# VHH binders against Deoxyribodipyrimidine photo-lyase (PHR): the designs that were tried, part 18

Target 1, 134 residues: Deoxyribodipyrimidine photo-lyase (PHR), of Oryza sativa subsp. japonica (Rice) (q6f6a2r38to171)
Amino acid sequence: GPVVYWMLRDQRLADNWALLHAAGLAAASASPLAVAFALFPRPFLLSARRRQLGFLLRGLRRLAADAAARHLPFFLFTGGPAEIPALVRRLGASTLVADFSPLRPVREALDAVVGDLRREAPGVAVHQVDAHNV
Below, E stands for the ipSAE of ESMFold2; O stands for the ipSAE of OpenDDE; V2 stands for 0.75 times the mean of E and O plus 0.25 times the DockQ between their complexes.

## First folded at step 6 (VHH; framework vhh_7qbe_3)

Design m6 (at its last look DockQ between E and O 0.02; V2 from the best seeds 0.00; counts 0 for: pae E 19.0 > 2, framework grips, off the site)
Fold by OpenDDE, look of step 6:
Structure m6 (fold): chain B 134 residues (1-134), chain A 116 residues (1-116)
Amino acid sequence: as target 1 above (134 residues)
Amino acid sequence: QLQLVESGGGLVQAGGSLRLSCTASGFTDYMGWFRQGPGKEREFVASISWSGGSTYYADSVKGRFTISRDNAKNTLYLQMNSLKSEDTAVYYCAAYPGSDEEYDYWGKGTRVTVSS
């Protein structure tokens, strides 16, 4: 099945080790690769300054454009990380790749998603990539 | 902000075939085709999942139409065979972004006219 890269920290396609990892897995299994990004609506984004939110949105637009240019499926979820397991299941993904973030809310979300997959999709492999400590 | 551009419409005789294309600026988990005939409401035609493994067709087109997608080209297709006059409509490409139950993005449509 497809490989899904859940982009948690590095909001870029170039020089993204987690993405490279996911791409490698996809290539090795001759499977499609998809990228997913989930907004953290509450309380994380709501606590962000207006300028920060603006930068985030602009960055996401750039990401979407870059993904399109590379013919890389890109899924943006505004409902939060809780949508990631559903995506994995809908795509019949065999693997979820996620990068690490030092932010506690992101780590908690990752744990929740992994927990969900362990219960609902135990056959899905989960790879956690710490790109900054590689 | 996701842009969909349909193409391939035209005039075709009954019993003929036509292939529609939809080029997307982005990607969603589900994409589909809808159509709106003269004096009719917009109706569902077909949908396809990201992997292409799940397809669904309206009863009126089942067995005649085939929906497919090329993810590498960000393109959705609708192969229409055995066309009938009642297939005459503007065909719209739609994209389902994920969690919403409704298609949020639509193309401007391409006109298909089937003459008897």
Scores: ipSAE 0.000, ipTM 0.228, lowest interface PAE 12.8, mean pLDDT 85
Fold by ESMFold2, look of step 6:
Structure m6 (fold): chain B 134 residues (1-134), chain A 116 residues (1-116)
Amino acid sequence: as target 1 above (134 residues)
Amino acid sequence: QLQLVESGGGLVQAGGSLRLSCTASGFTDYMGWFRQGPGKEREFVASISWSGGSTYYADSVKGRFTISRDNAKNTLYLQMNSLKSEDTAVYYCAAYPGSDEEYDYWGKGTRVTVSS
């Protein structure tokens, strides 16, 4: 099944190691690759000022255009991280790749998504990029 | 800052072999090889985890190329066998040192030319 990369920290297609890792997994299994970004309700929508939200949305539109130019499926969700397990199930994905983040809102969202997948789609592999000190 | 230095590129006849090396200046979680041929976008070739237990290959090189690493020397290798003219490219080493960075590190590349 498809590999889904849940974009959390590196909001770019170039020079994105986590995306490269997801692409490698997809290539190894001859499976499609898709990228997903889900807006966090509290960190990005509820607590962001209007000007900051406008900047974020313009950046995401550019990212989507870049993905289209590369024929890379890109999914943007405004309903928050809960949309990620639904996408994984809808696509019949075999793997979800996500970055590790020390930020509490991101950790909580990731834990909730992983918990959902373990209950409802236990065959889906979840890859979190491990932290290593420099 | 992590630095990656590639070596081992050169001119080789079709059907021949070449071994690329990439030395990292520090610890890396995942390492991989990418390449960019004339007029093409950069494409994935192979990647390997720190432990060496997870290796991945593009379909175009599977069975011909072998990725490996020597963690004692902080060195990544790409053994390239049965080379074809289509393998002509600049080969880039890439590394992901962990979650505390905003972006990955790339080498400057090493050129491989396959002639017949």
Scores: ipSAE 0.000, ipTM 0.097, lowest interface PAE 19.0, mean pLDDT 74
ESMFold2 (binder alone), look of step 6: mean pLDDT 81; pTM 0.831

Design m7 (at its last look DockQ between E and O 0.02; V2 from the best seeds 0.00; counts 0 for: odd letters H29:N H30:W H35:R, pae E 14.7 > 2, placed apart)
Fold by OpenDDE, look of step 6:
Structure m7 (fold): chain B 134 residues (1-134), chain A 116 residues (1-116)
Amino acid sequence: as target 1 above (134 residues)
Amino acid sequence: QLQLVESGGGLVQAGGSLRLSCTASGFTNWMGWFRQGPGKEREFVASISWTGGSTYYADSVKGRFTISRDNAKNTLYLQMNSLKSEDTAVYYCAAELGSDEEYDYWGKGTRVTVSS
């Protein structure tokens, strides 16, 4: 099945080690690669200044455009990380790749997503990639 | 932005078969078929996930219709067997891009007429 890269920290396609890792896995299994980004729900987003949110959204639009140019499916979820397991299951993904974030809310979300997959999709491999440790 | 183009509709006798196609201009996540018969509301027919690993069918078409897709061709198919007069409708292709559970894009439809 497809490989899903859940983009948590590095909001870029170039020089993204987690993405490269995911791409390698996809290539090795002759499977499609998809990128997912989830907007964190309240209160995490609300703590950001309006300007910061604006910058984030603009960045995401550019990212989506870049992905499209590379024929890389890009999924943006406004409902939060809780939508990631559903995506994995909907795509019949074999692997979820996530980059590491030092932010506690992100780490908690990752743990929750991994927990969900362990229960609901035990056959899905989960790879956590720390770009700083590569 | 995403364009969906249906084809394969036509006139067929009851008990006959027909295969519909839908070509997408780009990547799609979930894809589905809907239909709208004369004087009826648009209704769900079938849907299929990215890999084809998940399919759903309306009760009225289960066992008769088969939805499939070729992602390399960005094409969705609907094999319709044992067609009935009540299957007469305009069939619409729909695509979801994965941001929500709603279908974001729709084709213009292809007409299927089943004669008794």
Scores: ipSAE 0.000, ipTM 0.250, lowest interface PAE 11.5, mean pLDDT 86
Fold by ESMFold2, look of step 6:
Structure m7 (fold): chain B 134 residues (1-134), chain A 116 residues (1-116)
Amino acid sequence: as target 1 above (134 residues)
Amino acid sequence: QLQLVESGGGLVQAGGSLRLSCTASGFTNWMGWFRQGPGKEREFVASISWTGGSTYYADSVKGRFTISRDNAKNTLYLQMNSLKSEDTAVYYCAAELGSDEEYDYWGKGTRVTVSS
C-alpha cells in the first residue's frame, strides 16, 4: 500500500532525506507516495511571533503548490497530529515515514501517533529519518 | 479593512453565564477571543477555524467556555459558563484572513465584569 511521509519540521521537497527515503520505499514496493503535514493545535501556533507564523503559513501554501505541480498528493490537516493515523488508515498505507526531531512537543506527537497505529493498524511500518542528515 | 464588532459584555454574578458575540464585515479564516484583565497582559482565550471543525481553548477556561460561529451571520460567539471573578476582563475578538496576511485584525473589545 501507499507510503505516507509525515513532514514535521522541514517544509521543503528538495534536499529532504526523509522524503527521499519515503520515495525509495514507495518505488521499491511499486506503491504511491503521499505527503502529509499536520498543524499543531492553534493555541501553540498563536504563541509564536506574528511574523514567524505568517511565514510558516505562506510557506505551507507554496509547498502545497509545489507538490501539486509534481502531481504529489499533499494533505494539510488543521486538527493536529491525531489526524495522521486516520489518513494512514484511509489510504491503506503500508508505511509511515516521519522526520526525526529533538523537540519535545514533536517527539510527544510522534509517540502518540505511533501508539495509535500500534493499536489500530499494527501492520503499518514506521520509519524515522532525519530530513537534514545523511 | 476588516471590521470586528463585539457585543454582549456586562456585569454578571459569579457562577453565572454570559454570551459574547463578534460580527465580522467580511471573510475570516481563524477567529478567536482574547482578554485583558486589570493590570494584566492580553491573553488567549479560544479560537475556531472557518468551518468550525477545529477549536482550541486556554487551560484556564477549558470546560467552562465554548467558542462557536454562525457563518450565515458572520458572527463568532463565546459562551461563558461558571464565571469567576478572575474572568473579569475586556474581551477582544480577533481574526486572521489567511496565509497571505502578515497581521491580525482586532475589535475594540467588550467589558465583562464578574461580581462575587
Scores: ipSAE 0.000, ipTM 0.123, lowest interface PAE 14.7, mean pLDDT 77
ESMFold2 (binder alone), look of step 6: mean pLDDT 84; pTM 0.856

Design m8 (at its last look DockQ between E and O 0.01; V2 from the best seeds 0.00; counts 0 for: pae E 17.5 > 2, placed apart)
Fold by OpenDDE, look of step 6:
Structure m8 (fold): chain B 134 residues (1-134), chain A 116 residues (1-116)
Amino acid sequence: as target 1 above (134 residues)
Amino acid sequence: QLQLVESGGGLVQAGGSLRLSCTASGWVDYMGWFRQGPGKEREFVASISWSGGNTYYADSVKGRFTISRDNAKNTLYLQMNSLKSEDTAVYYCAAEPFGSDEYDYWGKGTRVTVSS
């Protein structure tokens, strides 16, 4: 099945070790690769100013455009990380790749997603990639 | 540009069965079958998500038609059982790309004729 890269930290396609890892897995299994990004709902964004949100959205638009140019499916979720397991199941993905974030809320979200997959999709492999420790 | 190629159409007697196939040149979110009978508008028949977890059918074909997908082959199937004369139509394969909420790609169609 497809490989899904859940982009948590590095909002870029170039020089993204987690993406490269995911791409390698996809290639090895002759499977498609997709990228997912989830906007964290409140309270995770409570400290984000409107200007910061604007910058984030513009960055995401650019990212989406870059992905499109590379024929890389890009999924943006505004409902938060809780939508990631549904995507994985919807795509029949065999693997979820996520990059590491030092932010506690992000880590907790990742753990929740992994927990969901372990219960609802035990056959899905989960890879956590820390670009800083690679 | 995504390419869709249908096959499997033909002549079949009422009550008979037929299986259609559609090969896609790439990865898509949803694939579906549509049909256009003589003097009728194109109508939805069935749709399936990539994983095959979500399937949708027109009321007129529920219980008789089964849509399925082989992801390894990027191939869509439509198993048609208990065929009726009103099922006579050109059947079209369609694909909904990721990021789109509509079917953007269409095959050329394969003709199914059900004789009484």
Scores: ipSAE 0.007, ipTM 0.285, lowest interface PAE 8.6, mean pLDDT 87
Fold by ESMFold2, look of step 6:
Structure m8 (fold): chain B 134 residues (1-134), chain A 116 residues (1-116)
Amino acid sequence: as target 1 above (134 residues)
Amino acid sequence: QLQLVESGGGLVQAGGSLRLSCTASGWVDYMGWFRQGPGKEREFVASISWSGGNTYYADSVKGRFTISRDNAKNTLYLQMNSLKSEDTAVYYCAAEPFGSDEYDYWGKGTRVTVSS
């Protein structure tokens, strides 16, 4: 089934080791590849955070354009990491590839997603890869 | 800039209950509650990780206070039960941004007064 790359660290398609790994897995199994980005919830944004949000949104628009140019499905979620297991199940994915991150909240989000998948889609392989290192 | 806004403070009788809330304007890692009583230094009350899997409490509040968070609303809660006059303080919400080992952001505080 399809390979899903859960982009956690870098907003780019070029020079991304984790994406290259996910693409390799997809190619080896003649399976589709999709990219997913899940925004952490921001229900109470203020004007000062609007500048930071603007920078993020511009980066995501560039990423979506790059993905479209490469005919690579790109999924953006505003409901946070909890939306990743639902996407995996909806696509019938066989593999989830996630960036490595030393950041505790990202590690905790990954652990929660993996736990959900082990309960509801135990056949899905999970690979964790550092986007900047080989 | 990340902003934290507390609410829910007020006057309450000893033995009573009160729930504090804190909304964050952005993404945060650990959130916590601190308090400062009259003429005293600010002290730790409770903290919770983003996932909710790690919670910590000061000994003086264990069993009486419960910290929780709702990540969909980006809101931190402190349920305070069995309140004592010693719990009278200004309560501050604090947060660590992702990747920080320190509480870098603080709210303005909400006053809790426990009457005897």
Scores: ipSAE 0.000, ipTM 0.111, lowest interface PAE 17.5, mean pLDDT 76
ESMFold2 (binder alone), look of step 6: mean pLDDT 83; pTM 0.844

## First folded at step 8 (VHH; framework vhh_7qbe_3)

Design w1 (from m1 with S51N G52Y; at its last look DockQ between E and O 0.01; V2 from the best seeds 0.00; counts 0 for: pae E 18.8 > 2, off the site)
Fold by OpenDDE, look of step 8:
Structure w1 (fold): chain B 134 residues (1-134), chain A 115 residues (1-115)
Amino acid sequence: as target 1 above (134 residues)
Amino acid sequence: QLQLVESGGGLVQAGGSLRLSCTASGFTNYMGWFRQGPGKEREFVASISWNYGSTYYADSVKGRFTISRDNAKNTLYLQMNSLKSEDTAVYYCAAEWGDSEYDYWGKGTRVTVSS
């Protein structure tokens, strides 16, 4: 099945080691690669005032454009990380790759996603990549 | 590389309780319990995040089973209450070491629930 890269920290495609890791896995298994981004709810969503949210969304549109240019399916979820397991299942993904974040709310969200997968899709591999320690 | 050893299995009457333990030889990120009944496939029972303590359960055991961990002892527990005959199975401890799916398994401990 496809490999899903859940983008948590590095909001870029270039020089993204987690993405490279995911791409390597996809290539090794001759499977498609997809990128997912999920908006976090307030107040973690950058304690974002309207202007900050606008800036974030513009950045995400840029990411989407970059993904398109690389022929990478890009999924944006406004409902939060809770939508990630559903994507994994919908795509029949074999692997979920997530980059590491030192922020506790992000780690907790990742933990929740992993927990869901372990319950509903125990065969899905989960890779947590610390791009900053590579 | 990572060794898991289950204990605590045995014979128990329906409605009774049993507590399973699993000792790990090293650090893990995620641990879980699975079970395989007679003539059945192995199925998920419960899991826990070693770092955060987040717990997850199969619907069939929710409200009856409790998974927990002792970080200092590197031990995983499964408290099983209100046991049913359907809970009869070999219970396996599983662990994720590093950043992978469940790839370390214990040899299992047998739980038999008599009616």
Scores: ipSAE 0.153, ipTM 0.606, lowest interface PAE 1.8, mean pLDDT 88
Fold by ESMFold2, look of step 8:
Structure w1 (fold): chain B 134 residues (1-134), chain A 115 residues (1-115)
Amino acid sequence: as target 1 above (134 residues)
Amino acid sequence: QLQLVESGGGLVQAGGSLRLSCTASGFTNYMGWFRQGPGKEREFVASISWNYGSTYYADSVKGRFTISRDNAKNTLYLQMNSLKSEDTAVYYCAAEWGDSEYDYWGKGTRVTVSS
């Protein structure tokens, strides 16, 4: 089934170790690749300053345009990381690849997503990639 | 290149309702609806922001039209109620990046309101 890359930390398509890993897995199994980004919920958004939010939005626009140019499906969720397991199940994905992040809220979100997948889609492999420790 | 595809246009009698849909091929920052009536310039109808769902409406449609979007499906909707003959137009889905003018447009879907 498809490989889903859950973009958490490295919000770019170039020089992205986790994306390269996901693309390698997809190629090796002759499977499609999709990219997903999920915004963290209300407390994060409410604390964002206008300039910081503007930078994020412009970056996400560039990512979507780059993905479209490469015919790479890109999914953006505003309901937070909890939307990732639903996407994995809807696509019938075989693999979820996620960035490593040292931030506690991100690690906790990843653990919750993995827990959901272990209950609802136990055949899905989960790979976590650390792009900054090579 | 971002693509926008409208659907849901058609012929409807005055006082009726119609729902337009627009599917985007990728992420958009702001989306909106514009329309161009016979012999008229293209005009703004409604828009919605990506992250907070803030909505804006032209005075001529306020209270009758409702814009919404489903970011999981990359789909923008326009619910049009209490349609009037002056709502007859080609309706265009549009999208913007950043704070600039709308720079992505669909082909349009025709709405005809008959008496």
Scores: ipSAE 0.000, ipTM 0.083, lowest interface PAE 18.8, mean pLDDT 76
ESMFold2 (binder alone), look of step 8: mean pLDDT 83; pTM 0.848

Design w2 (from m1 with N29L G52Y S54R G98L; at its last look DockQ between E and O 0.02; V2 from the best seeds 0.00; counts 0 for: pae E 13.7 > 2, grease 31 > 24.2, SAP .861 > .668, off the site)
Fold by OpenDDE, look of step 8:
Structure w2 (fold): chain B 134 residues (1-134), chain A 115 residues (1-115)
Amino acid sequence: as target 1 above (134 residues)
Amino acid sequence: QLQLVESGGGLVQAGGSLRLSCTASGFTLYMGWFRQGPGKEREFVASISWSYGRTYYADSVKGRFTISRDNAKNTLYLQMNSLKSEDTAVYYCAAEWLDSEYDYWGKGTRVTVSS
């Protein structure tokens, strides 16, 4: 099945080691590659200003455009990371690749998603890629 | 490319105070201050998170320095009180987006504390 890259850290496609890792896996299994990004709900964005949110959204629009230019399916979720397991299942993905984040809420979300997959989709491989050590 | 511009450095007497500012050209999740004294390596001074405003300080400046951020202005501050001669350094503003490492740096502002 497809490989899903859950983008947690680098809001870019170029020079993204986690993406490269995911792409390699996809190529090795002759499977499609998809990119997912989830907007974290409150209280993660509780202190965000309108201008800051605008900046984030503009960045995501650029990311989406870049993905489209590379013919990479891009999924943006506004309901938060809880939507990631559903995407993985919906696509019949064989692998979820995620990068690391220093933010505790992000790490907790990652753990929750991984836990969900372990329970509901035990056949899905989960790869956590630390770009700092690549 | 995120740009950081420091200001507020200068000459101050021991026991005096300075307030540094760092203006970022865009949004960041973490910002921090580093410094490099004469003949010394660059060292961490203080940092602040975007999400919760959590602050961290080096032991050498704890209780004397205060880091703060105005998100509306994309500006980072470092209030430096009770300055000592050993605080003399070029102070650098640093920022990170989602990475665990600071990947954006200012050019620095010089702080000189005279005895």
Scores: ipSAE 0.000, ipTM 0.228, lowest interface PAE 11.9, mean pLDDT 85
Fold by ESMFold2, look of step 8:
Structure w2 (fold): chain B 134 residues (1-134), chain A 115 residues (1-115)
Amino acid sequence: as target 1 above (134 residues)
Amino acid sequence: QLQLVESGGGLVQAGGSLRLSCTASGFTLYMGWFRQGPGKEREFVASISWSYGRTYYADSVKGRFTISRDNAKNTLYLQMNSLKSEDTAVYYCAAEWLDSEYDYWGKGTRVTVSS
């Protein structure tokens, strides 16, 4: 089934090692690739100030347009990290590749999503990639 | 917007037990219980994280109360054993996204412990 890349910290399509890893897995299994980003209810975890929130949202819209130009499915959710396991189940995904984030609330959300998948969809492989250390 | 609904409060004899529940309408990172007794300030009771299940207790309830969480049901529990009259309070469910402050509160459920 499809490979889902959960974009967290490394919000770009170029020179993104986690995305490259996800693309490699998809290619090796002849499976589709999709990218997902889930906004937290408190976006200061990604960009704390009002001006910086505007920059984040504009950046994500440009990223979505770039993905569309490459025919790469891109899902942007406003319902928080819980949207990720729902997407994995809805797509029948075989693999989740997650970006790394050192921020404690984001890390806790990542661990919760992985835990949910292990309980509810144990056949889904989970890969976590640290793009800054490769 | 996140909503928290408590239940399970009531009248109970000292030494008895009671189980409180709190259902969240969405995802939360941390949940906890607070209480406000007659004429007192609101005080922390217990908290639990979404992941790893790390628990924290106020000294006054440690060993008597147990907090737990069912992430599949978005439900927080507080098992209250060996109840004392000083446990009489309105108990509030709270939730947060940050590791520093609780931002969302329920309306509370009343617990009365009679001698």
Scores: ipSAE 0.000, ipTM 0.159, lowest interface PAE 13.7, mean pLDDT 77
ESMFold2 (binder alone), look of step 8: mean pLDDT 82; pTM 0.839

Design w3 (from m1 with S51D G52S S54K G98L; at its last look DockQ between E and O 0.01; V2 from the best seeds 0.00; counts 0 for: pae E 15.4 > 2, off the site)
Fold by ESMFold2, look of step 8:
Structure w3 (fold): chain B 134 residues (1-134), chain A 115 residues (1-115)
Amino acid sequence: as target 1 above (134 residues)
Amino acid sequence: QLQLVESGGGLVQAGGSLRLSCTASGFTNYMGWFRQGPGKEREFVASISWDSGKTYYADSVKGRFTISRDNAKNTLYLQMNSLKSEDTAVYYCAAEWLDSEYDYWGKGTRVTVSS
């Protein structure tokens, strides 16, 4: 089945080691590749400056356009990381590729997603990639 | 816990330049600079992604300030050119505020721009 790359921190399609790894897995199994980004809740969103929010949203719009130009399915979720297991199941994905993060809330979200997959889709392979300095 | 230590603040004449640095004790996804002037609320200055190098700037500093990072040294920089008196503030380094329920902040470094 398809390979899903869960884009956690690196919002780019070029020079992205985790994406390259996911693409390699997809090619090796002759399977499709899809990219997913899930917005995290963050402190201070209600108090954030409009420029900060505008920069994020423009970046995500640009990323979606880049993906469309490459004919790469890109899924943007505003409901947070809990939407990732549902996507994996809906696509019938065989593999989820995700990055490490040193931040506790991100690590906890990743652990929860992996736990959900182990319960609901135990056949899905999960690859965690350290994109730092690779 | 992640530690962020700013340095490079000081007194500078209007029109001058100053370079701030921030060292991190560990890996960070996003880093940025905020500032707080006397009697003002904290405001965003600039940010940069670790991997992509995508940068964001407040309109008030665009074209004058440049954010960069050296991932090998875990160090964030802010090159501040054409400084104005309105840039006088305590500058704070912040990390991973976009992907976390928690913001990590340094103690700040003070920049004073004299006329």
Scores: ipSAE 0.000, ipTM 0.107, lowest interface PAE 15.4, mean pLDDT 75
Fold by OpenDDE, look of step 8:
Structure w3 (fold): chain B 134 residues (1-134), chain A 115 residues (1-115)
Amino acid sequence: as target 1 above (134 residues)
Amino acid sequence: QLQLVESGGGLVQAGGSLRLSCTASGFTNYMGWFRQGPGKEREFVASISWDSGKTYYADSVKGRFTISRDNAKNTLYLQMNSLKSEDTAVYYCAAEWLDSEYDYWGKGTRVTVSS
């Protein structure tokens, strides 16, 4: 099945080690690669000031454009990280790749998603990539 | 910080087999096994690329050792067959992003092969 890269930290495609890792896995298994980004609901990300949110959204638009240019499926969720397990199951993904974030809410969300997959999709491999120390 | 924990070491007779495990809190592009025997320097044993699944082995262990991974269990393995006294060492699990320097290390597990 496809490999899903859940982008948690670096909002870029270039020089993204987690993405490279996911791409390698996809290539090795001759499977499609998809990128997912989830907007965190209030009070974390969506509580940001309007200007800050604007910058974030513009960045995501650029990501979407870059992904399109690379023919890379890109999924943006506004319902938060809770939508990630559903995506994984919907795509029949074999692997979820996620990078680490120093932000506690992000780490907690990651743990929740991983927990969900361990229960509901135990066959899905989960790679947690610690890219910030590389 | 990536944490690596080795297990599976012990005493085995020459010609015997052991399987080492390394439980990882995360993953990098490369993971590998190293060993340090008595009075010797730490040496490369085997590695595996997470991206390609390609495996690499030291000449001294080719054909006898097999490195593998279980992504679902976040675990790296080293199957050691046809063990020799020269294989006696503390075996370390390591992880790296680039094919250059390993940045993360386990505490090691001791393997003793008796003649």
Scores: ipSAE 0.000, ipTM 0.199, lowest interface PAE 14.7, mean pLDDT 86
ESMFold2 (binder alone), look of step 8: mean pLDDT 82; pTM 0.842

